# Ledger of designs, part 15: VHH binders against NAD-dependent protein deacetylase sir-2.4 (sir-2.4)

Target 1, 292 residues: NAD-dependent protein deacetylase sir-2.4 (sir-2.4), of Caenorhabditis elegans (q95q89)
Amino acid sequence: MTSVYESLLSDYPDKGVIGKPEIRDTETEIIEKLRTLYNHFVQAKQTGKPIFVLIGAGVSTGSKLPDFRGKQGVWTLQAEGKHAEGVDFQVARPGVSHKSILALHKAGYIKTIITQNVDGLDRKVGIPVEDLIEVHGNLFLEVCQSCFSEYVREEIVMSVGLCPTGRNCEGNKRTGRSCRGKLRDATLDWDTEISLNHLDRIRKAWKQTSHLLCIGTSLEIIPMGSLPLDAKSKGIKTTTINYQETAHEKIVETAIHADVKLILYSLCNALGVNVDLGDDLPDEVPIPLKIS
Below, E stands for the ipSAE of ESMFold2; O stands for the ipSAE of OpenDDE; V2 stands for 0.75 times the mean of E and O plus 0.25 times the DockQ between their complexes.

## First folded at step 4 (VHH)

Design g57 (from e11 with W50F; framework vhh_7qbe_3)
Fold by ESMFold2-Fast, scan of step 4:
Structure g57 (fold): chain B 292 residues (1-292), chain A 122 residues (1-122)
Amino acid sequence: as target 1 above (292 residues)
Amino acid sequence: QLQLVESGGGLVQAGGSLRLSCTASGFTYAMGWFRQGPGKEREFVASISFSGGSTYYADSVKGRFTISRDNAKNTLYLQMNSLKSEDTAVYYCAADYLGFSEYTSPSEYDYWGKGTRVTVSS
C-alpha cells in the first residue's frame, strides 16, 4: 500500500524544497508552450541532436507511486508527521508517460534518458539499457561486486548504498566462467557517489544535444538537478514539465505547468508518433496542435 | 557562465605554508586543483567530492597538502604545508557541474580559473 524505499534510506535532513504550491497553466498557455516544445523536437531530429531527457518522480505518479516533494509527496507528508499513500514498487507498472517516452525514443526524437527514479519502470517499459541511465539505481537490480554482472529481480532488493545482499554471483554473464563474487544492491543512498561509468556516459551524450527536457522533477537533487545550469552555460535550451516551480525555473527557456502524461501524449500525437497504451488509456484527450 | 577565482598565491620560503582559495560564481559538483610549473604541462594536484567525503591527491603532495570545501560559500581550499621548490607553479582551480572526485585528467573538468602563482624560494 505504501512505498518502503524511504525506510531504506539513511536519515538526511536536507531534502530540498518541499510542498510548493501547484501551478496550472491555462489551455492557451499549454498549447503555446507545447507548440514550442514540438518545434524543438522537430529541430532535434532534423539536426541529428536528439532531445536529452531527465526523469523525476512525477513521471511515475500515473503508476500510482507518490512523488517526493509535491503536496502529497513522501518528504512533504513526512515533514507533517504523515505517510504518503500509493502502491508498492513491486505492483507498479509503466504508465502513459513511460510509454510515450519509449515511443519518442523509438521514433528517434530522444536518445539519452536519465532517470532519477529507483522504481525500475523506465527499464520495464523497454527503454534500451544502452540509452538509459538509472542514475540513482534500480530497486530490482543486484550487481556482482567482482564481475559486474547484473541480476534483474522480480522483487525489490531490501537495501540501498551498494551494500552486499547476501546472494552470490552465478557466474560471469559475459565469459560464462565461474565467479565467486558477492552481489550488492544497485541503489544509491544520500551519500553514495554516482558511478564514473554513468557520469562518463552522461558527459558524452551531453555534447550531442541542443535541448534538455526535464519531466516530473523538482530539480532539487544534485548533480542531475543542476543540469539546467550547465545547459544555460553551453547554449543548450531547457524545457521543464512539472506542476510545482522547479529549483531552476528562472533560468529555463520554457516551464510547462501541466500533467506530465497529458503533455507527453499530446506531443506524441502532434508528432504522429504511435504510443502502445495496451489497457492503459489516457484520462484526457490529447491537446490538438494545428500543424501543417 | 560559471566563473572560478583563485587567491592566496605568493612567494614563500621552502618549508613554509600557503592556503589557496577558489570561489565559484555558482553551483559546482566536482572540484579540484591543478598546477603548471615552468616548462611543464598542467598536472593534477588534488580533488574533492561534493560531500567532502572523498579526496584524492597526487603522490608528490600526499601528506603535505589538504583539500577542503565550503559548499555554502561555493569555495574550495588547498592548505599547502612543507612547501618545496618543485611546488613552484601557477595553481588552477577546476570545477564541473557533473564529475567525480577520482578525475585526475584536466579534460574531465569544464570550468577553469585563470590561476594563482606560487613561488617557493630555496
Scores: ipSAE 0.317, ipTM 0.673, lowest interface PAE 3.7, mean pLDDT 85

Design g60 (from e11 with S51N G52S T55I; framework vhh_7qbe_3)
Fold by ESMFold2-Fast, scan of step 4:
Structure g60 (fold): chain B 292 residues (1-292), chain A 122 residues (1-122)
Amino acid sequence: as target 1 above (292 residues)
Amino acid sequence: QLQLVESGGGLVQAGGSLRLSCTASGFTYAMGWFRQGPGKEREFVASISWNSGSIYYADSVKGRFTISRDNAKNTLYLQMNSLKSEDTAVYYCAADYLGFSEYTSPSEYDYWGKGTRVTVSS
């Protein structure tokens, strides 16, 4: 199966830096950096200022979806005249990374989560919509242009750019009143402005947070990739988890170069947070962290 | 920390023109100009988003002022034409990493320059 998302996007030359080499921290380096992150999580819960999270495509690689800028990423291979391999968005399911983030949210360590991913997996895993900002949209979502009622579909919506889908609203879901509005897709194209509601929620989250955690993102897409700069200006420190060097690695407090699901699952284990894996098994044994 | 540096202020006669510039030390998504006249509160002048898709002007300057930006230089411009004595003010550059519709309130911007003085003689 192949993803059709990249074919729906308009042509855009500035995709950021692609194809950087992977950096792999040693177990000793991971333990030291993870201890620093663990301390931020403990402090966040103690002070009532939860961790603010930014999610990129690297969180979904455990769901067999390709990333965009890694060595086998969508944009990297496209620049070489090749196509990325992976499962279709319609068959992808939340993995250990998504379930770990959900568990940390349920335990009160994380509150506001921004996802740049259009795969819908952060919503599917059960993160409450009031705490989830799907900043680039969701391929499984249609929205009424008149009443803003949301329709979650089983199959991907075959358009981007907030365009009419040809379907009609079935009535306002909040009020139950009739509505004859047209439905549109909910996924941004390169030139589509981010929702004002989303920008407002992000601004409010800054006042309630102690730390920014950027997971599985190269930080190349503007404006979300610039969140570490905004954090620094507000006196808030950032941790990144990504195999490749990010656009802002030199200004962040801690850059962890390791498998996203390994770090998140190890963090949950260290915090004593139970991750509901259901029938899934973790891909990696959690790294033992000595805590005092 | 993000720094904004304004330039281009000065003394000009009524009916004249001035071009203000503001250079940011790094990336910004939304930028705007505000001004504070003698004995007045800081008021909105104009704003522009990174892709120039959202441009807003105060009614008092529409048709006379033009806002623009050069993203490669992280620089914001304000071309001021047909200047009036009421345009006399310290002009402040403001920036934010996020975009909002109709950035008209100073409280919505997190980053500010020190200001550049514009005096219009009548």
Scores: ipSAE 0.054, ipTM 0.537, lowest interface PAE 6.9, mean pLDDT 84

Design g64 (from e11 with S54R; framework vhh_7qbe_3)
Fold by ESMFold2-Fast, scan of step 4:
Structure g64 (fold): chain B 292 residues (1-292), chain A 122 residues (1-122)
Amino acid sequence: as target 1 above (292 residues)
Amino acid sequence: QLQLVESGGGLVQAGGSLRLSCTASGFTYAMGWFRQGPGKEREFVASISWSGGRTYYADSVKGRFTISRDNAKNTLYLQMNSLKSEDTAVYYCAADYLGFSEYTSPSEYDYWGKGTRVTVSS
């Protein structure tokens, strides 16, 4: 449950705009916007400038985890004196949205993926770590402060803010060399700055893209929420997929108000990209829209 | 389209102090000050992260200049103390929507002000 993550964060009153009404595009509107997105994906592959992806909590709602700012979101319900419900992080599995993103990555349409989610599902689905930026960290990850070896755990790490966990490094796992370093959590608190390594990777990848796709994010939190502003200034077009109006909706090229799972799966189908659904429940697999 | 407006430049006696301000038209994550003196290339002065937790200074200004920011006002400041004739330059505010690993290179900043002139008397 996200209640565990919520309890680990420090008190911070400015959580951005919460509880906006949901907008639902008509099927006709969705098809036209999806055709536009399809054309951008085709162009990205043809020009060798892959789609740059920003993921928010809306991607993980299909994994039975609540979002933060939707009607049933963590911060929205907290403001009402309520508690958001969902499965424990340890039992959450990658859903159709994660699998669709992986398929688009494997097919060469997308390259760099920034996830704001701490659930670890983008890593778990198999997105290569070289192309994945877990910008707010990962609740299942500990990192050695000395050698930077990563430890992926079965249970969530019960701290945030890059604090010592009390565990010691077992040696550099990549090289097998001895190390006496202390382990830290890898998850940011409200006032923790994004790592310089992540910022550098983002800037370098940003120079290689022609299109930004923002999936399931309200764009309320800096600096990632400001990507559409930078895109606009550099002639990079932005598409958003979110039921709620995002912070920068009026400046983006295309705002799709629909279920992220439906749009991503329909896009894969239209591109002829096979999505490996594995053991997904039948109710998790949407019927794809026809782009006419 | 991010716009930056510098203010606070002027004439000052050697050993004196001056405070520069730069106001951004919207959100910025990375901000810094650069300067260009007569017959010189544009050089780094100071930079600051969003939280103020990371600051960088050129060796020539360390201990004399202090960079700070007020995020509520979208404003960057440079407090200049113990001014020298060598500090005479046009001072430029620089900003970006995103942070970066190297805060000291002009090429890392996409948005620039028009500059404010600082003249330190002999």
Scores: ipSAE 0.324, ipTM 0.680, lowest interface PAE 3.7, mean pLDDT 85

Design g70 (from e11 with Y56W; framework vhh_7qbe_3)
Fold by ESMFold2-Fast, scan of step 4:
Structure g70 (fold): chain B 292 residues (1-292), chain A 122 residues (1-122)
Amino acid sequence: as target 1 above (292 residues)
Amino acid sequence: QLQLVESGGGLVQAGGSLRLSCTASGFTYAMGWFRQGPGKEREFVASISWSGGSTWYADSVKGRFTISRDNAKNTLYLQMNSLKSEDTAVYYCAADYLGFSEYTSPSEYDYWGKGTRVTVSS
């Protein structure tokens, strides 16, 4: 089924670098890098300063949604005059990567999670909204412009750019009167500014952060793609997990070029964190880490 | 490390105009201008959101100064009109990788230029 998100966005020529070659780390390289990441997770829990997480489209590829800049990504194929294949957003379900992130959050290793994805899967998997920053919005969300009540829909909202949807708020004011505020979409267009509330939450999260983990993102979208630069300025080290070279590989401590599901599931296994996979069978066996 | 370089300062007569520029060595999200006059603390002048859609001005400069930015050039501008003797100060460019809820506070900016001197003669 065809994705509709790309068709809702305004025309924007600068989509960042697309179609970079995939790099695949050897098992030996993965084990070494994963041990470094494991040590950061252990330290985070011991010090009470959790891991700060940035999620990109690569986390949702296991949910049968295309990424944007990978070899089979939306922007990459569009530049070639082709169309990316994937399921409808309504059909997509949280995968092993989402479930692993949730498990790490529940276990206290991760606290604040920024997702650049508009698919709503990070919310659907059960990450608490107080710890989740849907920085580019959520295609399934409408927000009242007057009272800020959120409406989670079963079908995508066919609008982006924080525009009125044509629906009205169904809530009541504290006085008992109907709110009658206009509902808007919750999804950013290319020229839409990020919420000041979200920016403030990100700024505050740095105060409690031991390490930044960027998962499945090329780091090409500003300002979130610049988080590794912000981290470095604060003396905080960054790990990236992505098959393609990210925009900031030269400044990060560890760049893991491997499947996101493999790394996250292996990390959970090494930490003794149980991942509730439900009816899903893991496609990959965890990489064993021998921790002394 | 992010570096900011200010330019355009100088000596100008009261009622005149100057345009200050600040070029960043890389990406910036939040940007603003602050100034420090003789015997005073650094005070807010103006700030701008990354899109240019939101701007904030100190009451003392509102209507006289205009802040703008060119994101393609990583450059911030301050157009100063109807200059007064009290505008005499060293003007500092400030920036950060992320925006803030309080764009008018010096404490919200991690990166600062070395300043450019503006002297307004009576």
Scores: ipSAE 0.164, ipTM 0.602, lowest interface PAE 5.9, mean pLDDT 85

Design g71 (from e11 with S47A; framework vhh_7qbe_3; at its last look DockQ between E and O 0.87; V2 from the best seeds 0.00; counts 0 for: pae E 2.2 > 2)
Fold by OpenDDE, look of step 5:
Structure g71 (fold): chain B 292 residues (1-292), chain A 122 residues (1-122)
Amino acid sequence: as target 1 above (292 residues)
Amino acid sequence: QLQLVESGGGLVQAGGSLRLSCTASGFTYAMGWFRQGPGKEREFVAAISWSGGSTYYADSVKGRFTISRDNAKNTLYLQMNSLKSEDTAVYYCAADYLGFSEYTSPSEYDYWGKGTRVTVSS
């Protein structure tokens, strides 16, 4: 069973390296690596330079959405003639990972979040849109081609590639007149370039960063996948959190091979950041690791 | 660290053609050409997006120069036709791992080649 998202995308031969083995660090290793990451967060707060965060599908696995390149990932299984399992995008909910990221954002450790996910969960959890860059788009979003107003829909927009949806903008121009612009979908296809607005926002944020944190991403898709390379060139340290080896793991300072939610939740706990978990979690709350 | 190496420069007569190449040690999202003539400031020549879907040209070279790239080879090209004496310059390849809206701005590019000299004789 293919997801709706898969069916909307064009065929594309180069989906990056798929099916890498999962690595799991020992608890001792995780704690040591987490201490290093913790120190970066403390330093970020002290210097006023926030952590730059890139997130991928690994953040949403707790929401019961499959990743793409993992062992049970969409592309991996597709290559094997199999189907990834998961919930429908329509019913997916933010999990511990999303809520932890939000908490760290609210606490001032994280400012800008770049998400490669199109599941809309980053908005849904409550990350402010001014600090959220959905670089690959959002399946639930329509955008006006005239005034760039955004419309979050309850259902998936059934097109990708920034195509007109047939609906019109209901916004008002600065002049008070109705915009009446045409709406388009907000999700990129494989050959669709990232919006210039997003790129500028990314670059602006990148100049202000103290540390690069890549969460739940294999870093196989450019240009975001190249951030660790750029970071290295600029003297910025990188931490990755992913079960699989990432594309540039040899050049990063710390590669944590553990559950994303465990690491994020433990980090929050260590920093004294309260995570509002709510009462409708799709996943189990981990026991945070003690790093002291 | 990303390395950019230009080639293809040389002496050419006015009205002639040259093809410049820039080989990058890795893939970059934004790539472009700049040039610096004698006694002049470095100026924008052409730029190209990662897919090649977007190209940008200086007015002075529009219609004469063509920028292209081969991502499989991490190579940027500049086909220069109908060359003029005014095109005499050191041509620099520029690249960035990220994209941006202002492709004509040299300050947006973090990585630069050493340049290749193009001399157009009258």
Scores: ipSAE 0.796, ipTM 0.906, lowest interface PAE 0.7, mean pLDDT 94
Fold by ESMFold2, look of step 5:
Structure g71 (fold): chain B 292 residues (1-292), chain A 122 residues (1-122)
Amino acid sequence: as target 1 above (292 residues)
Amino acid sequence: QLQLVESGGGLVQAGGSLRLSCTASGFTYAMGWFRQGPGKEREFVAAISWSGGSTYYADSVKGRFTISRDNAKNTLYLQMNSLKSEDTAVYYCAADYLGFSEYTSPSEYDYWGKGTRVTVSS
């Protein structure tokens, strides 16, 4: 469960702003805002400058994982002396939101997807790893300290902070040669800086973007939470999808306060993008809003 | 909207010391110092990670200059000791919201101060 992940983290006093009131846009407001977002997706395809997507825990609430700062979030409830409810990371499955994001990627609207989540659901849904940046890591991943080969586990790796796990490298995946390296976990602790490789990949993608789309995140955690400030300085418009106000509510072009899966699925429908929902869905498929 | 303001420059005798400050108007992640001497191209001086745990120095200043930051005050510092006439330059504060891979390249930093002049006399 998410409490296992929380128990692996070092103590950290500054959780940012938690427990903000939820906002619910009216259907008319949602349709208007979704049209603006739709236009950015159309222009991204036309110009060849893809949408830059940043996702947070709110994308995974449809997979029955709690977020952190929402009304039922882990840290909000902890501040009230309560415990958040949800399924374990090990049994969580990709939901409508993850599948919609994958569909938008397959259709060529999104190239690089940045996730702050460690739940591994972006890999599980099928986003190619070369287009996915798990900026805070992945609880199911071990990495060789010598050759950097990645190992995806069926169970949560029981450490964070890029520490040795006690397992050995099975060989360099890139070269196929033997390696004597030791494996480490792949998940940041509070004092662990984002890897240079991730930062370089983020900067490359950021330079080519036409629009910043922040999904299910409060934008409280640096450096990713500061992207809307950088976007504004560079004339890049930002859309947020989040029930609560984000840290950058005043500077974004469009703040959509609605269910993430409703917005993403409706966007796919409006763009004519087929979402392969499969038969292992943890949440309900929304009725898409019509914006044509 | 991000503003970087350097201060602490001036005239100093060779062998002396100066402390430069750079105050940012808000959050920055990557920060560093660059300088441009008379008739020279802008060159890297020093950079520091957000946590302060990693510091990087040009060979020409290593052992003499110390970079530090105070994130609570959004302020970057450069302590310059054992100054030489070759250190005469306009010193620029540089910052970025992202990235920390190629600290020595000015093109990796998107935000710059206007500079503060340091003159080291014989």
Scores: ipSAE 0.505, ipTM 0.793, lowest interface PAE 2.2, mean pLDDT 87
Fold by ESMFold2-Fast, scan of step 4:
Structure g71 (fold): chain B 292 residues (1-292), chain A 122 residues (1-122)
Amino acid sequence: as target 1 above (292 residues)
Amino acid sequence: QLQLVESGGGLVQAGGSLRLSCTASGFTYAMGWFRQGPGKEREFVAAISWSGGSTYYADSVKGRFTISRDNAKNTLYLQMNSLKSEDTAVYYCAADYLGFSEYTSPSEYDYWGKGTRVTVSS
């Protein structure tokens, strides 16, 4: 077991559908679907209704972290009595997918980003916290139960379920106010309810969008996995990017079966959006779209 | 589109009991009950979180009504005890795919049933 997150979670038998076969779209299929996605991004910016983004574990596979329900996923291998291989959460760093999402946010195409991942990579890449909702929490965060101050740690917090960590709040050093609150972890267990603050932020943003983009998620976890159903009833279009068939694929407008980083990087290239890779080489070359 | 179907309404004597049910055609996260009496606006009765860990009640029904849910059946329940003539109303099931903090506000729920009538006679 290279990841400790699964060992911290309580026992929960219903993990959703696991181990579905991978589908790989041809380059011709990818180009057609990517052109459709490109048009939706252009329209979103023109209408002032930014793309609403839902992130799953497939975004972090480029960071050498396993997904949960793919062929080599955590739950898939656990059901076979095996352990998923990958790097430790403390070693993982943002990849091309995270950097592409940040670039699309900076360019004004997307606004609210919901991540189901607890790896902290969406925060580490620099997505502004006012636009980022870590709906299942973050393994590197402690939160004061009294004043709600957040503490970003270098090492993972070794608990889930919003439990006390044994540390105390340090107060507000700028104002000199003392706080004797206790710190808790910020990561949800299976039965932990999502923060009402997060749900309110999600709902407000949901009313301002015409397009849902689901990236690297099987859509098996409620309530976020049910967003395509709500989208369909409200005339919001859904695009999914995932190798496996998602829980709601038959009702979505566009299902792209390809590598997440390839599609996101190619989309940035087509939109003329610069992705800051730093000193890192891109894992993929962009698919050329003659959009002109 | 998500559909909600209420059942269990009827005529009952003051002091009696009724159990209302609401079956959803699929998954729901937030669920609640509202009622509308003759010549009145729709008012909050009770709401329940997905896990059932959080329940909310209007002051007028606390201690008399119990909200519960069976997620395996996509069904919401309202057990109504010690009924009063003031409880006479059409009872509506309300739901949403997402949760929210303003659980008493009808405008936060995007999906509604057609209602089931409860008449309490003295």
Scores: ipSAE 0.626, ipTM 0.846, lowest interface PAE 1.5, mean pLDDT 86
ESMFold2 (binder alone), look of step 5: mean pLDDT 84; pTM 0.860

Design g75 (framework vhh_7qbe_3)
Fold by ESMFold2-Fast, scan of step 4:
Structure g75 (fold): chain B 292 residues (1-292), chain A 121 residues (1-121)
Amino acid sequence: as target 1 above (292 residues)
Amino acid sequence: QLQLVESGGGLVQAGGSLRLSCTASGFTYAMGWFRQGPGKEREFVASISWSGGSTYYADSVKGRFTISRDNAKNTLYLQMNSLKSEDTAVYYCAADYLGFSEYTPSEYDYWGKGTRVTVSS
């Protein structure tokens, strides 16, 4: 339940624009925009400049978690005095969108993936940690303040803001040395700054791309939400996939208003990329649109 | 394209104070001040994170200069106190959508054209 995460956050009045109407592209519009995105993926691989991915809460709606700013989003309903519905974080499983992103990464089309989600699903699906930047942290992760050893838990840590959890380090995981450090949560509060290590990794990867793909994000949270502004100034093209108008709709090259999992799965199919959907998916697997 | 405009430079006597301002035409995440004195390379002065929660200073200015920002105005400030002749330089505002730990000139993507500060003996 996302209400647990919401209750851990500090009270912060400026949550960005919420509750925008949904826009639904026609099938013809989707096919044309998807063909454009397909061409960008082909060119990215040909030029050795992989697609740079930014993930928001809309990627996890297929995992029965609510988003934040959609019509049934956490902040949207909170503003109405209501509560968003969803499964507990512990029972959420990676969906078609996560599996499609992993497949595109394995196939070499995508390299660096930034996720704004704290649900841990991008890590759970198997995206390599060296290419994954959990920019707002992970509710299932706690970290030693002294040696930086990571502890992946089966249940959420129940604090945010990089605060001590009350547990002590069990010894440095990387070096095997004794450590007397305290463990802290790995999830950012509203006033917690993004780590300099994450920012450095993002900047280095940003220099090696010609295309930004923003998936299921309203682009309301800085600094990640402002990447399309930097992209435009540097000649990097941006595609967004989101039902709602994003904060930077006017300046992006292609805005796709459609179901995230449909677009990603259809793109994989068009590229000849196999997606391992597993046995934990619903009986009906959506038939992807063919564009090649 | 992001534009940065510096102001507040001028002539001041040693021991005096000046406040520099830099206004950005749009959003910036990390911002900093650099300076280049006569016959010197461009050097780091100070930097500030978006929230203002992290500030960094060159050892030569620590305790004398204070960096601050007003995000509602997209404006960066440098309060310079106890000025020395060695502080004579063109002061440059630099901005970035993302921060770096090194704070070298090459880490910043956007620069102003500079404002001159002259400290007389």
Scores: ipSAE 0.282, ipTM 0.656, lowest interface PAE 3.9, mean pLDDT 83

Design g76 (framework vhh_7qbe_3)
Fold by ESMFold2-Fast, scan of step 4:
Structure g76 (fold): chain B 292 residues (1-292), chain A 120 residues (1-120)
Amino acid sequence: as target 1 above (292 residues)
Amino acid sequence: QLQLVESGGGLVQAGGSLRLSCTASGFTYAMGWFRQGPGKEREFVASISWSGGSTYYADSVKGRFTISRDNAKNTLYLQMNSLKSEDTAVYYCAADYLGFSEYPSEYDYWGKGTRVTVSS
């Protein structure tokens, strides 16, 4: 159940602003804003400065996982004495949004991707780990405390906060030498600090970035919610895609209030990027951009 | 645009105490104090994460200085005790959106500094 993650977290009263009204842009507004975003993608590839991406829970709603702060979100429904409906993390699969982001990465439009999601779907869809920052961790990941070897599991690790899991390392995966260090979970609790390695990778990513794209996130959780402020300090413009007003709506260049998978799939279609959907059918028909 | 304003500097006798403050015009994830003494390069003093869960101190100030913050006021503090003449410097507040570092080059925002003079 999707409620498993929330049950592992410590009691924490401040979960950010929840339950904001949904804004739905008209088709005309979507086309105008999507054309602006399309132009940033074209420019990013031409200049060799790819799009920097921040992913939130709204990317995984197409995988039948609830978001946290939307109308049907985990924290929003919890405040109403209800439980969010969705599939178990073990059965969730990458959706159209994940596959679209992967396709844009493979095509060279996107490079560094930060995901705030702990569902592991960004890794599962095939985004290379060298370009993926799972900033809040991954429920399917254990890490050796001694040699830092990673263990991807088929079932969720039933702890958070970088705590020992009771399992031992089977050997250093990098060197092939013996290691019997203790394994820990890889998922942050509310009081767990983001790793300095992840923060360093983010700082380095700015050097080759032309635009920040924040997808399916309310920008309520720091420090990742502050990325648009960091972008602005560096002269880099931000686009957001989210039904709800984000924490930084007034400072971003373009705020698209529409379904995440619709916008991403439409953008792929406009760029001529093929999305490998496998046996999946797209949920949405792409919005046509007349780019003759 | 993030602005940082330092206060609390002044003249103090060796062995005395001072509290420095730095108020930010908006949100910061991490904040730190640096100082520059006469004829010296800017050096690290202390840093603190937004939650207060991580603090780091230069060896020269450990046990004497305490860094803290009040997020409701967007204000950083440095409590300086057992001051020595070697602590004489201009003290600078620095801020970053994405964490903290002991290296001046890693900070995007800086205050104008507040002067501390410790008489021997």
Scores: ipSAE 0.156, ipTM 0.583, lowest interface PAE 4.9, mean pLDDT 83

